# Designs tried in a protein design chat: VH-VL binders against UPF0128 protein PH1314. Part 48

Target 1, 225 residues: UPF0128 protein PH1314, of Pyrococcus horikoshii (o59052)
Amino acid sequence: MIKMLEGYYIIENPGVVPAERRFRMKDLKAWGYDLHLGTIEGERAYFISKTGERHEGETYIFKGKEYHVSRTQKEIPENARLLARIIIERGNPYLEVWLEEEDVKFPLTKEDPRIILKRIWEKEKLNQLLKHVRAVGLTTDFYKDNVFTQGIPLPYEEYPPKVRRVLREVKDIHRDLTGFGRFVFQYFGEVDKMHNYRLYWTLPTLHLFDIDIANEVDKVLGMLD
Short names: E, the ipSAE of ESMFold2; O, the ipSAE of ESMFold2 at other seeds; V2, 0.75 times the mean of E and O plus 0.25 times the DockQ between their complexes.

## First folded at step 26 (VH-VL; framework fv_lutikizumab)

Design u3 (from t2 with light chain W94Y; at its last look DockQ between E and O 0.41; V2 from the best seeds 0.00; counts 0 for: pae O 12.5 > 2)
Fold by ESMFold2 at other seeds, look of step 26:
Structure u3 (fold): chain C 225 residues (1-225), chain A 122 residues (1-122), chain B 107 residues (1-107)
Amino acid sequence: as target 1 above (225 residues)
Amino acid sequence: EVQLVESGGGVVQPGRSLRLSCSASGFTFSSYWMSWVRQAPGKGLEWVAYISSRGSTIYYPDSVKGRFTISRDNSKNTLFLQMDSLRPEDTGVYFCAKQRGYSEGSEYFDLWGQGTPVTVSS
Amino acid sequence: DIQMTQSPSSLSASVGDRVTITCRASQSISNYLTWYQQTPGKAPKLLIYAASSLQSGVPSRFSGSGSGTDYTFTISSLQPEDIATYYCQQYYDYPYTFGQGTKLQIT
């Protein structure tokens, strides 16, 4: 949905913020984890460790329990799903991650999503996300202010083609990748070879753990630089 | 009657200048993006210049950038194309074209003028 | 720049025939495509926009279809007044670019 408010260009998609979603091994590795099959206190389980920290055949103690690594997984097992959700406890967001093999759930981690997002964004060099994030909860807010000139914002009909292409990319991200989003934009023109603009972008936090979506958002945030 | 009428075409030597005009009638000229499109003799169409409704955004393809200047006078419902440093390759019929609108998806040309011929030769 | 390739470059057909012209873009253009008719000695006339939408006042024998990079223009029953050159054009991104044209003649 596109709205033409005076001085603002607003792109909203009113879909749902997902309660949980499925992820790929690629995403788990981007979060900085290896997935293992083995035992915890002698019982068969899936569990994670930091990438490279534990090896096949290793036995170790973690939080008072004995772990044994039988196999380090290269892919999510065919009969399993890697799942995650964002929960809020006493005003604090947490990312809960688990593997569901058939009907059995194996908890993997529960962490502050800001810690994991920062790790992803640093590892993948997603500098626009790092620089412009303002808040993380069920949704994540980005704010970018590249206004260096005096004046009033231009109407959409005066936007140059490259700016209009950015807005089209945002609409495509909302429609095809996130289902929900709110993008609020002002454009003040090009001065000294620099685009002058301001934006707010609200997206579902859970989708930002998908490395492909994170990459697309980072690219769009930087398109006018 | 809704129409666009071009004028100012002619025969000119290479390196000279020519100024084209396009008069609009029957619609609110100041609300629409405008373009020039040219057609070489016996050949296809080439988009040449674009100007936004207030004139603040202007774009040219590389073939004419730095030589052609598009402008408009909304008080007189007139579009202009100043063509400097003309080359034989600029020979053709020049059309004035109106975009349907300024919203995404409305940038196609829904009204064309009859064209004005320009010949650049020794 | 987005390159537009029309096929065929020339076509002869009889009155009443179904005529098909194709247009291929060098990248996906999300149905931001027009078809124009240019009668000899005259300006182009818009027939179809958004790949498949018929412009007001255009006879229903003209139609368009396609998606992504591949688009098709059809005249369902060719009439003598349809002698013209037909152009596709993308309006997805600047510079706007046209196909090279398809000259249609009646046998």
Scores: ipSAE 0.000, ipTM 0.521, lowest interface PAE 12.5, mean pLDDT 89
Fold by ESMFold2, look of step 26:
Structure u3 (fold): chain C 225 residues (1-225), chain A 122 residues (1-122), chain B 107 residues (1-107)
Amino acid sequence: as target 1 above (225 residues)
Amino acid sequence: EVQLVESGGGVVQPGRSLRLSCSASGFTFSSYWMSWVRQAPGKGLEWVAYISSRGSTIYYPDSVKGRFTISRDNSKNTLFLQMDSLRPEDTGVYFCAKQRGYSEGSEYFDLWGQGTPVTVSS
Amino acid sequence: DIQMTQSPSSLSASVGDRVTITCRASQSISNYLTWYQQTPGKAPKLLIYAASSLQSGVPSRFSGSGSGTDYTFTISSLQPEDIATYYCQQYYDYPYTFGQGTKLQIT
């Protein structure tokens, strides 16, 4: 059994898991929301609704408060930042999202990140992320087991070029996109044109709300298929 | 002296077999992936077989799969190509080639032998 | 399989001329491309790897460029010893495939 440990390839980047992160309008739209400027109980505020649910000029009641939509934003205002963080409360993760304008915070939502991630991944057809996610917290774990042979794991020196290219892409994602990551990989060879491999990948959850990063991770997870 | 030397080529009838050898010197043979590449008379280059450093990864194109067998003896610094069920279209010069390394991006051939001619004709 | 299409199949040029050969892949090969020189009666010799990196000992008049599917090989000033057939080859994935070659002759 000790031979299994000889066949591991590990890619770690000792970067920083961000406490909070700035996001773009395209990310908010991918999460399924519109951003509005208007009033809540007569006071100026920014707030969200589900994409297409509320329109400019509309007044509505939500959770016992009166909302009026003055303008649906096409972009994040120049003097503002869209921010989010992951918090853990009694073992449960939450995505907290707000707009910050001149150091004034406008809370937008606090939701289970697993629900939002699933929504994004389904809409964008990121099937590798959907299929292989195992745990979501401050970091997100993926596990993929594509081993069908009874072989012994190979050392890196025996990896074919395509497998080496996947490992390079993982290094690039850690370096260029996420800063932090841990990727644990075993390769068992190619049988009947199918790569036999196993992987475990830990990435900062907050970065997975950036649709461009999510797309890159999904692509790399599927490169050997 | 760093070199690769092929041998074992010749003239054979269709359906017969040949075994090619490639002797390596001047480098650590067991550390490198090796290939056979062939060239028909007046034609371009065609990759024929690929073997990893320890022999656990082997590839053939469809044109020779099932008929050719690549192997190596690292204790003798020798690469082999067993060619069975030979066809006229297998005629050409057969080169052995060394891959630069096993690192990502180093999978190109940086050393070639002189070649050994194979003719398959009735 | 990744098909490599090389152009032209042959060309004639004078000593001192700038020579350009192109190579197109049937899919993106991410700069995993070599250029080889094969002089008559000899084995191929590696000139350029990774699309643009010059192999040790190769004269600086040789260069490569390109990305994605489109790659270019250039000899900045043709010398008599450059008479050969030139091949591109992708090493992105199996099977490794070569262009059909470009035979370079002197006018």
Scores: ipSAE 0.305, ipTM 0.722, lowest interface PAE 4.5, mean pLDDT 91
ESMFold2 (binder alone), look of step 26: mean pLDDT 92; pTM 0.922

Design u4 (from t3 with heavy chain D31S, light chain Q27E; at its last look DockQ between E and O 0.38; V2 from the best seeds 0.00; counts 0 for: pae O 6.9 > 2)
Fold by ESMFold2, look of step 26:
Structure u4 (fold): chain C 225 residues (1-225), chain A 122 residues (1-122), chain B 107 residues (1-107)
Amino acid sequence: as target 1 above (225 residues)
Amino acid sequence: EVQLVESGGGVVQPGRSLRLSCSASGFTFSSYWMSWVRQAPGKGLEWVAYISSRGSTIYYPDSVKGRFTISRDNSKNTLFLQMDSLRPEDTGVYFCAKQRGYSEGSEYFDLWGQGTPVTVSS
Amino acid sequence: DIQMTQSPSSLSASVGDRVTITCRASESISNYLTWYQQTPGKAPKLLIYAASSLQSGVPSRFSGSGSGTDYTFTISSLQPEDIATYYCQQYYDFPYTFGQGTKLQIT
């Protein structure tokens, strides 16, 4: 539903924020990890390390346990799923990641999602996400204020085509990619080839760990620059 | 009876000015975006000015920016194009064109006037 | 600016023929494309909007298709009254830009 207000344009999809989500090897690599098959204390396991830190055939000690790398995976195994969820503990968010192989769960990491998202966004040069993120929890909030002119916000019927294309892209992201979202927008006009606008955007945090979705959101945030 | 009628065209010397008018009838003029589109003799179409339904947003291509001024008077159902510092390359037929502007994706031209000729020559 | 290129520039065909005109944009325009018909001495007339949507009152022999940068306009069975110049136009962003036109003649 879109509610038209003088000076505000709202795009909401009241869907469901996912409790957990499946991810691809592409996503894990973007997060800065390698996936290994090997042993932990002699027992077969999957585990991660930072990209390039550990190699096939290596044995090492990590947090008091002995790890041996048998093979560094190029893809998620066909009989397995890479899964993650956001949990809140003592008011702080954590990304919990595991591999599930035929009903056996292999914990991979539990880390502050803000650290991982910053790493992804820096690596991928997603400057809009870096500049405009406000808060990260079960949802992530963005706020962008690009207003440099004096005046009042324009009504929708005065929005030029490119501004309307941005709003369409937001609606499509909510419908096709995230299922849930809230976007609040004000447009003040174009002065000296600069669009003057303000926006607040709330999206499910888990979807921002999908690098293709993150790229699309970053692109849309910058469309009027 | 839905129509657009342009007027004010003529023959002028380079550096002079003309003011074009477009009278609208048969529809609620104040609800629609309006544009001017020109066509040089034997050539294609070129968009030259846009004004939103309330006049809050206005755009020009670089070819006419700073020389042309679009305006509207919604109480008189009239669109204007003030054309200053005219050049020979501004010669052509000038069409008034209606756009919707109500919803996303409706911004195309759905009604055209017959056009008014402008010739800029010594 | 988004440049629009039509092909062919001129075309001759017989009554009853299937006629195809193409239009290519210099960047993706996401189906924000119109086709206009202009008969000599007259204003353009909208035939198709949103790449494939037929304007009210336009005969069903006219159609449009395409996506991204490549778009096609078709007359399924040419009629004598279809003699005109045809233009594509993108309305994705300002400046609005037109193809150079395709002049259609009867053999």
Scores: ipSAE 0.409, ipTM 0.777, lowest interface PAE 3.8, mean pLDDT 91
Fold by ESMFold2 at other seeds, look of step 26:
Structure u4 (fold): chain C 225 residues (1-225), chain A 122 residues (1-122), chain B 107 residues (1-107)
Amino acid sequence: as target 1 above (225 residues)
Amino acid sequence: EVQLVESGGGVVQPGRSLRLSCSASGFTFSSYWMSWVRQAPGKGLEWVAYISSRGSTIYYPDSVKGRFTISRDNSKNTLFLQMDSLRPEDTGVYFCAKQRGYSEGSEYFDLWGQGTPVTVSS
Amino acid sequence: DIQMTQSPSSLSASVGDRVTITCRASESISNYLTWYQQTPGKAPKLLIYAASSLQSGVPSRFSGSGSGTDYTFTISSLQPEDIATYYCQQYYDFPYTFGQGTKLQIT
């Protein structure tokens, strides 16, 4: 919920982070993958490859198994769902991705989420996310320190309209897009046409794999620049 | 009795000044954000000034910026609008308006004064 | 600036009629929307805030709905005292902006 303390503006949504999330083909493509239907060792399966690496009709060996590409998918099949979750194994985060067709699960990849996030952010030119990420686990932390003046943090009443607009955008993201988050903000005023502020933003890592959410977060992080 | 009462309107020539006052009663004036809103004859409403509860934050639209000055005296429960370099386009009824003004989401105008007429003509 | 467009500009209706007025914002305003009533020669009066919340002391025949950019104000059964001009206003961002108004008259 929104809290105001001396010198701080804190927006919290303590909602439950879902264990897994459905994603669209556009997200999978942003992650750098193509989705194929074909066979693995002669058995019907869905699997991925790096974008552009494998083509329809191709047969290849990967990690000791024979893959055959019957059709490269243009969209997630109507009777299937693309799903992913973040898991922690021995202190390391992993993004597990699978396709569920009816009741059958086809594992697609298990990869360090930092590698995929960096790939997305570089491709989409999400420079605020790239510059300000500090930690990635079940949640992702951003920290931005844009303070160039020696001063005391201002109360909310002294926030100019643009700063108040940014805080409303954060509230909207927590309510409508992620359902969970913590945003801690300090504002020190405007000096030489430059906003002086500090922020710390914790969001669920899984939601940052939705390219539309990632774009919105990047936009908000840069709104006072 | 909860009310806002404006005064100081009148007829002036272009380039002259007027100072409007708004007297508040029946509520804790110093707790609320305040605005001035005007209405040209036969026209709609236009917001023209905002001041925070402590007077620390003040905003204007471009139409009056640099010519109008909003202020408040919380010890006297009074809101002011100093209008300088008046133009014919500033003609209208000027309302003071109370906002709920204690946190995010409370910016709407929940109490209006009766208005004071201002006419700027040659 | 966020532009607010009301429709219609004027409206004639009979006592007892259901009256509907619409308001469209040039960008999403996330339900930060008010409806005001202004009777001739009087100050505006708040009827509805947060798009759908009825102000204390306002008759229940008044209601509001909508989201995003599109909002609707309704009088369920028009009364003679409801003859006024109605304004929507966004309070999402500065500058605060109003719709041009809808003048409601009896036939």
Scores: ipSAE 0.070, ipTM 0.646, lowest interface PAE 6.9, mean pLDDT 91
ESMFold2 (binder alone), look of step 26: mean pLDDT 91; pTM 0.918

Design u5 (from t3 with heavy chain D31R; at its last look DockQ between E and O 0.35; V2 from the best seeds 0.00; counts 0 for: pae O 9.2 > 2)
Fold by ESMFold2, look of step 26:
Structure u5 (fold): chain C 225 residues (1-225), chain A 122 residues (1-122), chain B 107 residues (1-107)
Amino acid sequence: as target 1 above (225 residues)
Amino acid sequence: EVQLVESGGGVVQPGRSLRLSCSASGFTFSRYWMSWVRQAPGKGLEWVAYISSRGSTIYYPDSVKGRFTISRDNSKNTLFLQMDSLRPEDTGVYFCAKQRGYSEGSEYFDLWGQGTPVTVSS
Amino acid sequence: DIQMTQSPSSLSASVGDRVTITCRASQSISNYLTWYQQTPGKAPKLLIYAASSLQSGVPSRFSGSGSGTDYTFTISSLQPEDIATYYCQQYYDFPYTFGQGTKLQIT
């Protein structure tokens, strides 16, 4: 019997991984933050705190500076954009987040993206992302191994309909949501009502901070379970 | 000419077996997924078996699972349905159907045979 | 299993009438839906696939629409040769299932 280890199905969109991305208030809330307008050392600024931690009218000290909350924002201001990027410093990834009001930047946070993603995924119960993440940098890698039998990978024409629909959903995510991605898939058949498959999925890390995209990726990762 | 021709139907008693054949011509049989669909007298259509182009993926509805076996011989352009432990409710016309099957979303039936009648009665 | 409920079960109409048949799935089937025509004594014939795509050689008076769970088949101007039974069928997932059929007669 010939074992075909090269029986892969690959879905690539070789677009450009974006350097920075705009986000919504919905995303910031999913990250666990409130956005405030107020003062830092008496100067007008935007800044964040953990959801519910600070209130309008509150004055507090953080890292040696005085903050005053004038207003907790319900939405991103119309003349502003919430922006973020992934940077690599000394081999470590960081998520930098800022609000840009006209041409003025207000830094909000700079944190390890792995910590923030884990917090989001736990809060939103995105269990497939939690279980299968392997690496986080400018791109995030997922690996799922659901193979329980010995076998040769099947070619695409032997995939049952639901498996092919998963592959279509991946192609649509790359095209419509992320603009970039690489999905490597092997399918070994259905045994005892269980699909036997292996996958690697590389996506731009920045897009996974969009809660709607994260939900779609989690849903697709679980479609054959 | 592109066609599917079923054979092997007949009248049998409950508990007996029949083997249906479907001969394909005019297209590359080995490329396509195939199904059997039946129709009881005066009733609607019921899908009863599916086989992928190489035969490595096979499905049945619960009504026939364990009693029916679909198979194919791509070298002879022939689809088979082995029907064991036949019941009166299996009575009907059995159609061989070609699925478009070449790409995602192409699982619909685009070519049907004329059907072969099966009657299961005492 | 995805159940397909087809309405009406039978229908009479005059030549030239607009005829509408509906098909409801027990869950979303994402446009993986086909319409077949079966004339008496013959095998089914594919008319519409992917909910709205017309099969080659099928007259343009036939059309399909819908999404999610609700689908519609239309004959824009009924012709005498359209007397048949019409079936919807989902091909989203196994088991493949058909509607019970709509028997169309001409008055």
Scores: ipSAE 0.334, ipTM 0.724, lowest interface PAE 4.1, mean pLDDT 91
Fold by ESMFold2 at other seeds, look of step 26:
Structure u5 (fold): chain C 225 residues (1-225), chain A 122 residues (1-122), chain B 107 residues (1-107)
Amino acid sequence: as target 1 above (225 residues)
Amino acid sequence: EVQLVESGGGVVQPGRSLRLSCSASGFTFSRYWMSWVRQAPGKGLEWVAYISSRGSTIYYPDSVKGRFTISRDNSKNTLFLQMDSLRPEDTGVYFCAKQRGYSEGSEYFDLWGQGTPVTVSS
Amino acid sequence: DIQMTQSPSSLSASVGDRVTITCRASQSISNYLTWYQQTPGKAPKLLIYAASSLQSGVPSRFSGSGSGTDYTFTISSLQPEDIATYYCQQYYDFPYTFGQGTKLQIT
């Protein structure tokens, strides 16, 4: 949905932020983890470690429990799904991650999503996300202020083609990739070959753990630079 | 009564100039994006110029950039196309086209003029 | 630039036939697509906008469908006055681009 206010251009998709989402091995690796099959206190389990920290055949103690690595997985098992959700506890967001093999759930981690997102964004050089993130909860807020020359915002009817293309790409992200989002934009014109604009972008945090979505958002945030 | 009427076409030598005009009537001209679209003899349609409602944003395809200049006079409900350094491949019928509006989703052409013929021949 | 590919380039059909013309974009254009009719000696006329929306005053035998990169224009029952060349056009991004046209004849 597109709504116009004086001086603002708003692109809003009021869809539902999903409670949980399926992810790929590619995403888990981007988060900085290896997936293992083995035992915890002698019982068959899946578990994670930081990439490269543990190897097949290793036995180790972590938080008072004995882990044994039988196999480090190259892919998510065909009969399993990697799942995650964002939960809020005492005002703090957590990323809960588990593997569901048939009907059995194997908890993998529960960690501050800000730590994992920062790790992803640094590793993948997603500099627009790093620079412009302002808040992380069930949704993540970005704010970018590229206003160098003060003025009155232009109406959409006077936006140059490249700015219109950015807005259409935002609409496509909301419709095709995230299902939900709110983008609030002001455009003040191009002065000295610099676009003068301000934007606020709210996206579902869970979707930013999909590395392909994160990359697309970073690209769009930088398109007018 | 709602119409676009082009004028100013003709036969000219390569390297010369022509200025096309398009008179609008029956609608509030200053509220709409406008374009010029051309059609070579026996060929398809090619968009060649765009101007925003107030004239602050203008765009051309590479085929005419630097040679064509679109402009408008909203007080006289008139659109212009200044065509300089004309080439034989610029030969065709030139249409004035009104876009549906000036907001998202209204970029399509909902009204066309009858066209004015331009022939560039040596 | 977004290239628009129309098929077929020409078509002959009888009065009453169902006619279908296709248009493929070189990238997704999110339903920002028009269909125009151009009769001989006349300016183009808008028939369909937003891929499937019928312009006011256009007969209901004309319709459009499709999404993403693949779009279809249909005349449900061909009439003699439908002899024309038909063009698709994307308005997703500059430069605005047209298909090469489909010349429709009646036998």
Scores: ipSAE 0.012, ipTM 0.600, lowest interface PAE 9.2, mean pLDDT 90
ESMFold2 (binder alone), look of step 26: mean pLDDT 92; pTM 0.929

